# Ledger of designs, part 21: VH-VL binders against Probable Brix domain-containing ribosomal biogenesis protein

Target 1, 157 residues: Probable Brix domain-containing ribosomal biogenesis protein, of Methanosarcina barkeri (q467k0)
Amino acid sequence: MLVTSSRKPSARTRTLCKLLSRFIAGRCMTRGKMGMQELLEFAEGGPLIVIGEYHGNPGELSFYDEAGELLFSLRFTDWYSKELDSYWFSGIEPKLAGQGEIAEAFKVFFHFQRVENDKIDQLPPSSTLIVVGENDIDFMGSGKSLFKLNLRGFKKY
Short names: E, the ipSAE of ESMFold2; O, the ipSAE of OpenDDE; V2, 0.75 times the mean of E and O plus 0.25 times the DockQ between their complexes.

## First folded at step 10 (VH-VL; framework fv_iratumumab)

Design k3 (from f1 with heavy chain E58D; at its last look DockQ between E and O 0.63; V2 from the best seeds 0.00; counts 0 for: pae O 3.3 > 2)
Fold by ESMFold2, look of step 10:
Structure k3 (fold): chain C 157 residues (1-157), chain A 117 residues (1-117), chain B 107 residues (1-107)
Amino acid sequence: as target 1 above (157 residues)
Amino acid sequence: QVQLQQWGAGLLKPSETLSLTCAVYGGSFSDYYWSWIRQPPGKGLEWIGDIDYSGDTDYNPSLKSRVTISVDTSKNQFSLKLNSVTAADTAVYYCARLNWEGWFDPWGQGSLVTVSS
Amino acid sequence: DIQMTQSPTSLSASVGDRVTITCRASQGIDSYLTWYQQKPEKAPKSLIYAASSLESGVPSRFSGSGSGTDFTLTISSLQPEDFATYYCQQYYSYPLTFGQGTRLEIK
């Protein structure tokens, strides 16, 4: 799974690309002048996430299937916890929790193992978890929020 | 927590290549971009460029033609090379971590590089 | 490139004074601005990020304000350890750029 960004990304967009790729056990790459077809080749048959900017900030994720079809997009503002400053990513795929159409889209797109909300407490303390809520998506590690995408919109295609 | 230690030659002649190395301790090397910033004596700060563990770089356009930043992932180190130095390149050079918000924390201790006229 | 202009370039003040330093961006940068303090022979230390958010461990006498192009760092009651050079930095877009600095000296 490949994460990339708009052309000429800001520092904040570059760092989110890297952060997201590390969390989902995917790859991040510099887009440069690449078009969609070249990105799909670098994805090596896997799906693609593109981070778009809004007023110089990361503000949109666009989710493409392996054929380059845009499946859905999220608009957001980002938030980062100070827990990130000392966090060590394990490289293990996160588990997925939450309800609603975004959670279902994530399930289909990522194929991460779903965890019921009442079973979250039974996860190993070192687990990584994506929790899809009504107003945000919470990326958690070691029982703490690491970063969030505060939702501003969702669109299916 | 995260600590940066830097080293390299401090006295150069014009036309030589500046070379500095920064080692990262106590934190994840692979999760961040790592930067070089310089400060001429008595003057302000100038961002030189950054790099991550995969070699993804970005450079200040003012220096791009002369600068190379590289990474040694086996040692958690990154380095700065600046070609064809002149007296104008005399400065304290800092390595620093680019944090998730886009500013710098922590910084290395600084290295004074003097280019003889 | 976004140019950051600080004023004044230097100032003298006494312990206990209220001090104000300004930073102006050549174009709008929203609130993507950090203030640093640098003491002689030391690397800069971040004080405030996002224009107004205090870094952990920074005394409450420091505050930041502003948005768009005009930003202010205020020290409400100057202490002896506050005599230093202060820099603003924008992180709205590349290249990342700093102000020219404001040197705060004891009167």
Scores: ipSAE 0.495, ipTM 0.837, lowest interface PAE 2.9, mean pLDDT 89
Fold by OpenDDE, look of step 10:
Structure k3 (fold): chain C 157 residues (1-157), chain A 117 residues (1-117), chain B 107 residues (1-107)
Amino acid sequence: as target 1 above (157 residues)
Amino acid sequence: QVQLQQWGAGLLKPSETLSLTCAVYGGSFSDYYWSWIRQPPGKGLEWIGDIDYSGDTDYNPSLKSRVTISVDTSKNQFSLKLNSVTAADTAVYYCARLNWEGWFDPWGQGSLVTVSS
Amino acid sequence: DIQMTQSPTSLSASVGDRVTITCRASQGIDSYLTWYQQKPEKAPKSLIYAASSLESGVPSRFSGSGSGTDFTLTISSLQPEDFATYYCQQYYSYPLTFGQGTRLEIK
């Protein structure tokens, strides 16, 4: 899975690109002058996440399938925990918890193992978890929030 | 806690290539970005570039044509090469960890590089 | 590139003084600003991040404020160990850029 961004991304956008890619055990790539076709080739047949900007900050995630079809998009503002600088990424794919359209979209897109809400506290400390809430998506590690996407919109195509 | 130790040649002649290395201790090399910053004597700080464990780099446009930052993940080290140096490249060069948000902590001890004929 | 301009370039103050250093960005950078303290022959040390968040271990006499283009570092009561050079740095966009520095010296 490849995470990239719009052209000439801000530092903040690049940070999210690299952070998100590490969290989901994917790859991050600076798009540069690459078009969508080139991105798909670079993704080597995998799906693609493109981070869009809003006023110079990351504000949208667009999820593309292997054929380059836009599946869904999220509008958001980001938040980062101070724990992030001390967190050690395992490189293992995260689990996925939550309900609703976004959670279902993530399930289909990422194929991450689902975890029921009442089983979250039973996960090993080394586990990473994406929790899709009503108002945010929480990216957790070691039982702590590492970063969040505060949801502003969801669009399914 | 993460600690950085850097080394490399401190005296160069014009047109030579600056070469510095920074070793990272006390943390996971792959979990951070690693940067080079320089400071001419009595002047301010200039970001040179950064690199991650995969070799993905960002360079200051002002130096991009002459700068190469590389990584050796097997040694938890990253290096700086600056080609075609001039007196203007005389500075203390710092390696530093670039955190996820975009500022530097911690820093290496610095390496004075003097370019003189 | 985003240019960071500090003011003043240098200032003299006495122990106990209230000191204010400003940093202006050439364009809006929201709160993506860090303040550093640098003592002679030492690497910079981060004091404030996100414009107003105090780093761990930094004395509470240090504070940061501002958003957009204008930022301020304040030392409420200057201590002897605070005489140093201070830098602001934006991390809104690449390339990462620093202010030219403010040298705080003893009056």
Scores: ipSAE 0.184, ipTM 0.772, lowest interface PAE 3.3, mean pLDDT 91
ESMFold2 (binder alone), look of step 10: mean pLDDT 93; pTM 0.945

Design k4 (from f1 with heavy chain G102D; at its last look DockQ between E and O 0.18; V2 from the best seeds 0.00; counts 0 for: pae O 7.0 > 2, placed apart)
Fold by OpenDDE, look of step 10:
Structure k4 (fold): chain C 157 residues (1-157), chain A 117 residues (1-117), chain B 107 residues (1-107)
Amino acid sequence: as target 1 above (157 residues)
Amino acid sequence: QVQLQQWGAGLLKPSETLSLTCAVYGGSFSDYYWSWIRQPPGKGLEWIGDIDYSGDTEYNPSLKSRVTISVDTSKNQFSLKLNSVTAADTAVYYCARLNWEDWFDPWGQGSLVTVSS
Amino acid sequence: DIQMTQSPTSLSASVGDRVTITCRASQGIDSYLTWYQQKPEKAPKSLIYAASSLESGVPSRFSGSGSGTDFTLTISSLQPEDFATYYCQQYYSYPLTFGQGTRLEIK
């Protein structure tokens, strides 16, 4: 999976790109002048996540399939834990928990292993987990919230 | 966790240049913007400007002509210079991290700068 | 620039009271709003971000609501340690701006 952004991303957007790519065991790249086709080629046949901006801040994730078709998008505001600075990302794929259409979209897109809500506490401390909630998506590591996307909108295409 | 420590001269005469420095500990300097905010005695908060590790700056238009914010990535420090100070510039000056969602956390301990003849 | 106007400028309340502080933006800022608490001789402390999200470690008696131009900070049951000055701050666009503050005093 490739995570990228708009053509002229802010530093914060670039940071989210790096963070998200690390979390999902993907790659991050600066788009520059690359078009969609070039991005898809760069993704080497993998899916593509594009971080969109609102007023210089990251505020949208657009999820594209291997053919470059927009599958769905999330509108969000983000939050980051103070624990993030001390957390080491191992590169292991996260597990996915939660219910609803976003959780299903993530399941189809990422192919991460699903975890039932009642079994989250049984995960090893080194595990990373994406928890899709009603109002947010929580990216967890070592049983702690590392960062969240506060959901503002969801659109399927 | 990220901690900020700031220092600089606290007493100035009119027309002098305010100079403060903030050091960042315990976090990734390159991941955030770093800001200066001031608060005149008994008054509210005013954002001065911010800078990232690359030297990209944004200034409050009200102060832009007199403000320079700089960064020393080798020391994980960023600095504020405010030229041609007047009594109106008397305030507690805070350095702060502008976190990834653009609010301030954490803050430095503050530096009182008094401009007096 | 986006002006943030808080109301009231000051208020007196008693322990146990429900307190509401409002913040109005001169233009729509969606939910790009943070509430701070500041005690004397201390730096502000963040309470609420994204208009309604509670910061880690902040008591649940604090809550935020609103979107667009009108926002509210509510303390459901005022505690002694809550007497302070509160500020809203928008991060919708530069320059970043604060409300003028609301001083919450003990009655």
Scores: ipSAE 0.015, ipTM 0.618, lowest interface PAE 7.0, mean pLDDT 90
Fold by ESMFold2, look of step 10:
Order: C-alpha cells, then structure tokens, then sequence
Structure k4 (fold): chain C 157 residues (1-157), chain A 117 residues (1-117), chain B 107 residues (1-107)
C-alpha cells in the first residue's frame, strides 16, 4: 500500500504520511507533480491513500482502490502521544478492532485480521492495533495509543 | 536511546564549502527525518533542512540555493554541505532528530564553524 | 513563513520569582508549539510540546499555555538552574521557525 499527500505537503502532512505508512507496513512518498496514474504505478498494483490538507494541516484521508477509484474518505484532526517518540516499528501488520461503517470500510480496504473488542486485552504485548471508535481511530502499539485521528466526517462513494 | 555525534571542519575562508557529518546511534535511522539547525553566536536558531533514509529532503527557502543534505544509510549518517560561505554563515551547527510531531529531540553536541572575514 | 516573536528579549529575575515569557505567532498555529531551554554552550533542550504538555523529567514549576497566536511559558518559582535562554518553535507548517529567544538572567 502507498500513502501520499497533496502536491506540496506541509511538514505535518509529511510526518503523518511517514507515520501512517510505517504503521500499516506500507510506503510513503512525496507526490510532487505526479498525477494519479503515476501514483498507481508507484503503488505497484496496491491500493492508495492520499492525505489532504486544510490550512496547512492534514485533515482528510482518501482511500483509492488499485484502479484509482475513490472508495471512501475520512475527515479528522490529528493527535500524537509522547510514546510515539520512542516507538520502534516492527513491520508487523496491525489487527483491526471496532464496529460501524468505518470499521467495515477498513476491513475491506486493508484486509487486516479483525479482533473483537472484548479480546483486545488478550493480545500479545507486541501487538499493533487499529481501533475504530465512534469519534476517533486509535493507532496502538505495545498496548498504548501512539496516535489518533479524531473524526470529523466520513463519506462513501 | 538515540544519540547524535557530529564532526566537521571548524575554520573556513570565504567562498569555501562547509561540510559537517552526523552519526546516529541507538535508534531507528529509517523511521525519522534528520535535521540541521544553526545558531549564529549570541543569536537565535534557524532550521536549515531535513532528510530521511530514502533521500527525501526539505530545505529552508532562505538557504535552498546553497545547501545540500545527504544520507549514507550504510553508516547511519547524514551530512550538510553549504556552498560559498561568508562571515554571515559563522554559527554553531547542530544536527537533530525531527520527531513525528516536527520538533527536535535529541540534538547533537554542536559544531562551531567560523568563517574568516 | 510564520514569524515567531518572543517578549521580552531579556529579563532579569531573582531566585523564587514567578517568571512569564510570551511568544506570538504571525498567524494561527493551533497548539503546535514547543518551548526549548538552552544553557550556555549547550544544545537546546525541549521543555514543553503541544503548547502545554510537559516533557518527561522537566520540573513541574514549568508550565505552558495558549493556543492560536498567543503563548506563555511560566516558571512558578525560579531556581538557580533555570537561568538560560528560552526559545519557542512552531511546527504548524514549513519552514519550521523559532522565536528570537528570551535570555533569563540572574539579578
């Protein structure tokens, strides 16, 4: 999977691109002047996530399939924990938890293994996990929140 | 724990090229951007630019025409070159890790670069 | 570019004093602001991030407040080791920029 951004991303947007791609075991790259078809070629047949900006801050994720069709989008504000500064990404694919239409969209898009909410405490300490709640999406590593997307909107296409 | 150690030339003549190297120990070199910041004597701090392990760079527009930051992933090192120096480039130069929120921690020990007038 | 303006440029105070230092951004930066402390001939050290979040190991006499354009660093009871220069830095957008510094000196 490929994560990219607007054509001239802010520092914060570049940081989210790198962070998200590492968490999902994907890649991040600078879009520059590339169009959608060039991005899909760099994705090497995988799906694509594009980070959009609002006033210089990351504020939207757009999820495209391998053919370049927009599947859904999220609007959000970002939040980062201090735990992130010392966290070591192992490259292990995360598990997915939570319910609702965003969780279903994530299941279809990422194909991550799903875990019931009541079983999260039973996961190995080394587990990485995406928890889809009603108002946020929590990206967890080693049993702690690393960063969150505080939801402001969701749209299917 | 991440530590940064830096080295390079201290005394330069006008028009020469400043060259500094920073080595990263005890951390995930590939997970972060790595930065150069400078501080003229008795003055404030100026961000010069950053680079990641893949060579993706960003430079301060005020210096972009003269600056090159490069990476050597086999050694976990990154370097600063600043062309055509003048006395105005006299400063302490720091390498630093750019964390995920885009502020700096940790910093290298600093290198005083003096350009004769 | 976002300009960061600190006030005062320098300040003299005594041990035990309450000290406030301000930082003003030329446009709104939400809470994307870090405060650093720098002692002579040393690299800066982060104290506070996200405008008000205290870095691990930083004494609780340090606090930060503000959002948008106006930010304050407060030292509630000044200690001898607090005499240093303090910088704010915005991380809302590139280029990353610092305030010009506030030098806190012993009376």
Amino acid sequence: as target 1 above (157 residues)
Amino acid sequence: QVQLQQWGAGLLKPSETLSLTCAVYGGSFSDYYWSWIRQPPGKGLEWIGDIDYSGDTEYNPSLKSRVTISVDTSKNQFSLKLNSVTAADTAVYYCARLNWEDWFDPWGQGSLVTVSS
Amino acid sequence: DIQMTQSPTSLSASVGDRVTITCRASQGIDSYLTWYQQKPEKAPKSLIYAASSLESGVPSRFSGSGSGTDFTLTISSLQPEDFATYYCQQYYSYPLTFGQGTRLEIK
Scores: ipSAE 0.069, ipTM 0.676, lowest interface PAE 6.7, mean pLDDT 87
ESMFold2 (binder alone), look of step 10: mean pLDDT 92; pTM 0.934

Design k5 (from f1 with heavy chain W103Y; at its last look DockQ between E and O 0.85; V2 from the best seeds 0.00; counts 0 for: pae E 2.3 > 2)
Fold by OpenDDE, look of step 10:
Structure k5 (fold): chain C 157 residues (1-157), chain A 117 residues (1-117), chain B 107 residues (1-107)
Amino acid sequence: as target 1 above (157 residues)
Amino acid sequence: QVQLQQWGAGLLKPSETLSLTCAVYGGSFSDYYWSWIRQPPGKGLEWIGDIDYSGDTEYNPSLKSRVTISVDTSKNQFSLKLNSVTAADTAVYYCARLNWEGYFDPWGQGSLVTVSS
Amino acid sequence: DIQMTQSPTSLSASVGDRVTITCRASQGIDSYLTWYQQKPEKAPKSLIYAASSLESGVPSRFSGSGSGTDFTLTISSLQPEDFATYYCQQYYSYPLTFGQGTRLEIK
């Protein structure tokens, strides 16, 4: 799975690309002058996440399948926890919790193991978890929120 | 906790190449961008550029033509080279981590580089 | 490039004073602003990030406010250890830029 960005990403877009890719145990690259076809080739047949910018900073995630078809997109504002400054990523894929259209879209896209809400507290401390809420997507590690995407919109194609 | 230790030549003649290295300890080198910032004596701070473990770089346009930042992932080190130095390049040079939020923390101890004929 | 302009360039104050330093961006940077404190022969230390979030370990007498183009750093009651140079830095876009600094000296 490849995470990339706009052609000339801001600092925050650049760092979110790295962060998101690390969290989902994927790869990150700066797009540069690469077109979609080149990105798909670089993704080596895997799905593609493109971080779009809003007002010059990360504000949209676009999810593409292996054929380069846009599946869905999220509008968001980001939030980072100070816990993230010292967090160690294990490289293990996160679990996925939550309900709704976004959760289902993530399930189909990422194929991460689902966790029921009442089982979240039973996860090992070393585990990472994506919790899809009504208003945000919480990226958790070690039982703490590491960063969030505050949802501003969702579009399924 | 992440700690940065930097070293390199402190005295240069005009037209020479500045070379500094920063080593990262106690943290995940691959998780962050690593930056160089300089501060002329008695003046403010100027961001030079940054790099990550993959070699993805950004440079200050004011210095881009003379600056090269490189990374040695095997040593968790990144380096700064500044070509064709002049007296205007006299400064304390800091390496620093660009954290997830987008500011610098922590910083190296700084390296004074003096360019004098 | 985004120009960051601090005001004042220097100021004198006494212990116990309320001090306010301003930083203006040449264009909107939302809340992507950090304040640093720098003491002589030391690297800058982050105080406030995201315009108004207090860095861990920083005394509560420090506060930041603002959004868009105008930002302020406030020290509610100046302490002896607060005499230093303060810098704002935007991380809205590349190149990352700093204010010219505000030197806070003892009156």
Scores: ipSAE 0.738, ipTM 0.913, lowest interface PAE 0.7, mean pLDDT 94
Fold by ESMFold2, look of step 10:
Structure k5 (fold): chain C 157 residues (1-157), chain A 117 residues (1-117), chain B 107 residues (1-107)
Amino acid sequence: as target 1 above (157 residues)
Amino acid sequence: QVQLQQWGAGLLKPSETLSLTCAVYGGSFSDYYWSWIRQPPGKGLEWIGDIDYSGDTEYNPSLKSRVTISVDTSKNQFSLKLNSVTAADTAVYYCARLNWEGYFDPWGQGSLVTVSS
Amino acid sequence: DIQMTQSPTSLSASVGDRVTITCRASQGIDSYLTWYQQKPEKAPKSLIYAASSLESGVPSRFSGSGSGTDFTLTISSLQPEDFATYYCQQYYSYPLTFGQGTRLEIK
């Protein structure tokens, strides 16, 4: 799947595009002058995530299916752990935990293996995990939070 | 610990091409953007541009017509070329990592480039 | 382009003094500002990010404040190792830009 951004992204938006794509084992590419049709061609039949900006900084994820239909969007503020400075992404897709509308939308969109909350401690130490909570989405590697999206809104289309 | 080591020619004549290389050790090369910044003697800092392992670049508009940043993924290195130098290009040149927040940490040791006549 | 203007350009101070350095952005940058310290013939070192967050290992006598366009770096009790040049840098938008620097000298 393809992760891209608004045109003329800030440094923080460029780094989130790369970070998210590495975490979900997808691709990141620069939007440039490309429109939606061109992005879908680069996605090669896969789905698309677009990072939108509020006031020049990342603040929205928009999730599109393979046909270019907007499925849902998230508004957020971002947070990055210093653990990222030494972290090496494995390229293995993460597992998904959590409940509620966002967790279900993620399951349908990503098709990641779902893990029950009470089984998280039984995962191998090298596991990567997306934990959908009530107020944030926690992207975890090696048992530590690497980055989070603090939720400010969710819309289903 | 991520560490940057840089090298390249230190003395140039006007109209020549400045060429510097930076090698990355002890960290992920593919996960970050890598930057060049310069500092004329006794003056402040100017961002030149950045690049990632896939070749995605941003350049300072003031230098874009003369600058090329490139990457060698097999060696975990990235390079700066600045064409048609003049005395105004005399500076210490630094490579640096653009961190996830969007500022620079760590930095290379710096390379003084002098353009003489 | 967002211009970053520091004040003062230089100052002299004694060990133990309280020092305040300001940085003004030509337009709003929220809190996306870092302060660097640079000692002679060395690369800059980040001290404070997000306007007010201390980097690990930075002494608590350093503090940062501000948002929008006006920012300050404060050293509450100057130590001998603090004589250096200080730069602010915005990371709100490209091109990334630095203040012109503030040289802090021993009096």
Scores: ipSAE 0.602, ipTM 0.864, lowest interface PAE 2.3, mean pLDDT 90
ESMFold2 (binder alone), look of step 10: mean pLDDT 93; pTM 0.943

Design k6 (from f1 with light chain A50Y; at its last look DockQ between E and O 0.72; V2 from the best seeds 0.00; counts 0 for: pae O 6.2 > 2)
Fold by ESMFold2, look of step 10:
Structure k6 (fold): chain C 157 residues (1-157), chain A 117 residues (1-117), chain B 107 residues (1-107)
Amino acid sequence: as target 1 above (157 residues)
Amino acid sequence: QVQLQQWGAGLLKPSETLSLTCAVYGGSFSDYYWSWIRQPPGKGLEWIGDIDYSGDTEYNPSLKSRVTISVDTSKNQFSLKLNSVTAADTAVYYCARLNWEGWFDPWGQGSLVTVSS
Amino acid sequence: DIQMTQSPTSLSASVGDRVTITCRASQGIDSYLTWYQQKPEKAPKSLIYYASSLESGVPSRFSGSGSGTDFTLTISSLQPEDFATYYCQQYYSYPLTFGQGTRLEIK
């Protein structure tokens, strides 16, 4: 799975691209002047996430399937925990928790193992987890929030 | 804790190439961008550029034609080359980590580079 | 490029004084501004990020405020260890840029 960004990304967008790719055990690359077909070739048959900007800030994720069809997009503001400064990514896919349309879209897109919201506390302490809530998406590692996307919109195509 | 140690030649003649190396200890090299910043004597700070483990760079446009930042992933090190130096390039040079929010923490100890007149 | 202009360039003050340093961006940067303290022969140390958030271990006499283009660093009661040079830095867009610095000296 490939994560990339708009052309000429800000520092915050570059770092989110890297952070997200590490969390989902994917790859991050600089888009440059590449078109969609070139990006799909670099994705090597995997799906693609593109980070879009609003006023120089990361503010949108667009999710494309392996054929380059846009499936859905999220608008957000981001938040980062100080826990990230000492966190080491394992390279293991996270588990998925949460309810609603975004959680369902994530299930079909990522294929991560799904866990019921009320059973999160039963997971091994080393687990990484994406928790889709009503107002945010929480990216958790070792039982702590690492970063969040505070939701501002969701669109299916 | 993450620590940065830097080294390189301190005295240069005009037209030479400045070369500095920074080693990263106690943290993930592959998860961050790594930066060079300089400070001429008695003056403010100037961001030079950054790089990650894959070689993805961003440079200050004012220096881009003369600057190369590179990475050695086998040693968790990154380096700065600045071509065709003049006395105006005399400065303390710092390596630093670009954190997830886009500012710098921690910093290396600094290296004074003097270009003779 | 976003130019960061600090005022004053130099300031003399006594222990116990309230000190205010300003930083102005040439265009709006939201709150993407960090304040650093630098002592002689040392690397800069971050004090405040996101314009007003205090870095861990930084004394509460330091505070930051502002958004958009105008930002302020305040030291409520100056201590002997606070005599240093202070820099603002924007991280809204590349190139990342710093203010020219404010030297805070003992009167």
Scores: ipSAE 0.512, ipTM 0.839, lowest interface PAE 2.9, mean pLDDT 89
Fold by OpenDDE, look of step 10:
Structure k6 (fold): chain C 157 residues (1-157), chain A 117 residues (1-117), chain B 107 residues (1-107)
Amino acid sequence: as target 1 above (157 residues)
Amino acid sequence: QVQLQQWGAGLLKPSETLSLTCAVYGGSFSDYYWSWIRQPPGKGLEWIGDIDYSGDTEYNPSLKSRVTISVDTSKNQFSLKLNSVTAADTAVYYCARLNWEGWFDPWGQGSLVTVSS
Amino acid sequence: DIQMTQSPTSLSASVGDRVTITCRASQGIDSYLTWYQQKPEKAPKSLIYYASSLESGVPSRFSGSGSGTDFTLTISSLQPEDFATYYCQQYYSYPLTFGQGTRLEIK
């Protein structure tokens, strides 16, 4: 999976690009002058996530399939935990918890292993987890919230 | 805890190339950005640029044409090169970790680079 | 580029004084602001992040406030070790930029 952004991303957008890509065991690249077709080629047949900006901040995730078709998008505001300063990413794929349209979209897109909400506490401390809630998506590591996307909208194409 | 140790030549003549290296200890090199910041004597701080483990760089536009930041992941080191130096480039140069949020911590001990004819 | 302007450039105060330093951004940066303390011949040290969050180990006499374009660093009761130069830094967008600094010296 490839995560990228607008051509001239803000610091916050670049941060999310790196953070998200690391969390999902994917790659992040600076788009630069690359067009969408070039990005798809660069993704080497993998899915593509593009971070859009709103007022200089990351505010949208657009999820593209291998053919470059937009599958769905999320509107959000981001939040980061101070725990990120001391967290070490393992590079292991995260688990996926939660229900609803977004959770289903993530399941189809990422193919991450699902975990039931009542089993979250049983995960090893080294586990990473994406929890899709009603109002946010929580990216957790070692049982702690590392960063969140506060949901503002969801659109399926 | 993460510690940064930096080294490089401190005295240069005009038109020469500044070269500094920063080594990272006690942490994962791939989990953060790594930055260079400079401070002319008696003046404020200026961000030069940063790099991640993949070699992805971001430079201050004011210095972009002369700056190259590189990384050696095998050594957990990153380096700064500044071409065509002038007296205006005289400063203490700091390497620092740029965290995910966007500020610097910790910092290297600093390297005074003096450009004099 | 986002310009950060601190005020004042320098000030003299006495131990026990309440000190206020301001930082203004040329455009809105929400809360993406950090305050640093720098002592002579030392690297800066982060004090406040996200405009108002106190860094670990920083005395509670330090506080930060503000959002958007106007920010304030406050030292409620100045201690001898607080005499230093203070900088604000935005991380809203590249290039990362600092204020010009505020030198806090003993009266």
Scores: ipSAE 0.017, ipTM 0.670, lowest interface PAE 6.2, mean pLDDT 90
ESMFold2 (binder alone), look of step 10: mean pLDDT 93; pTM 0.945

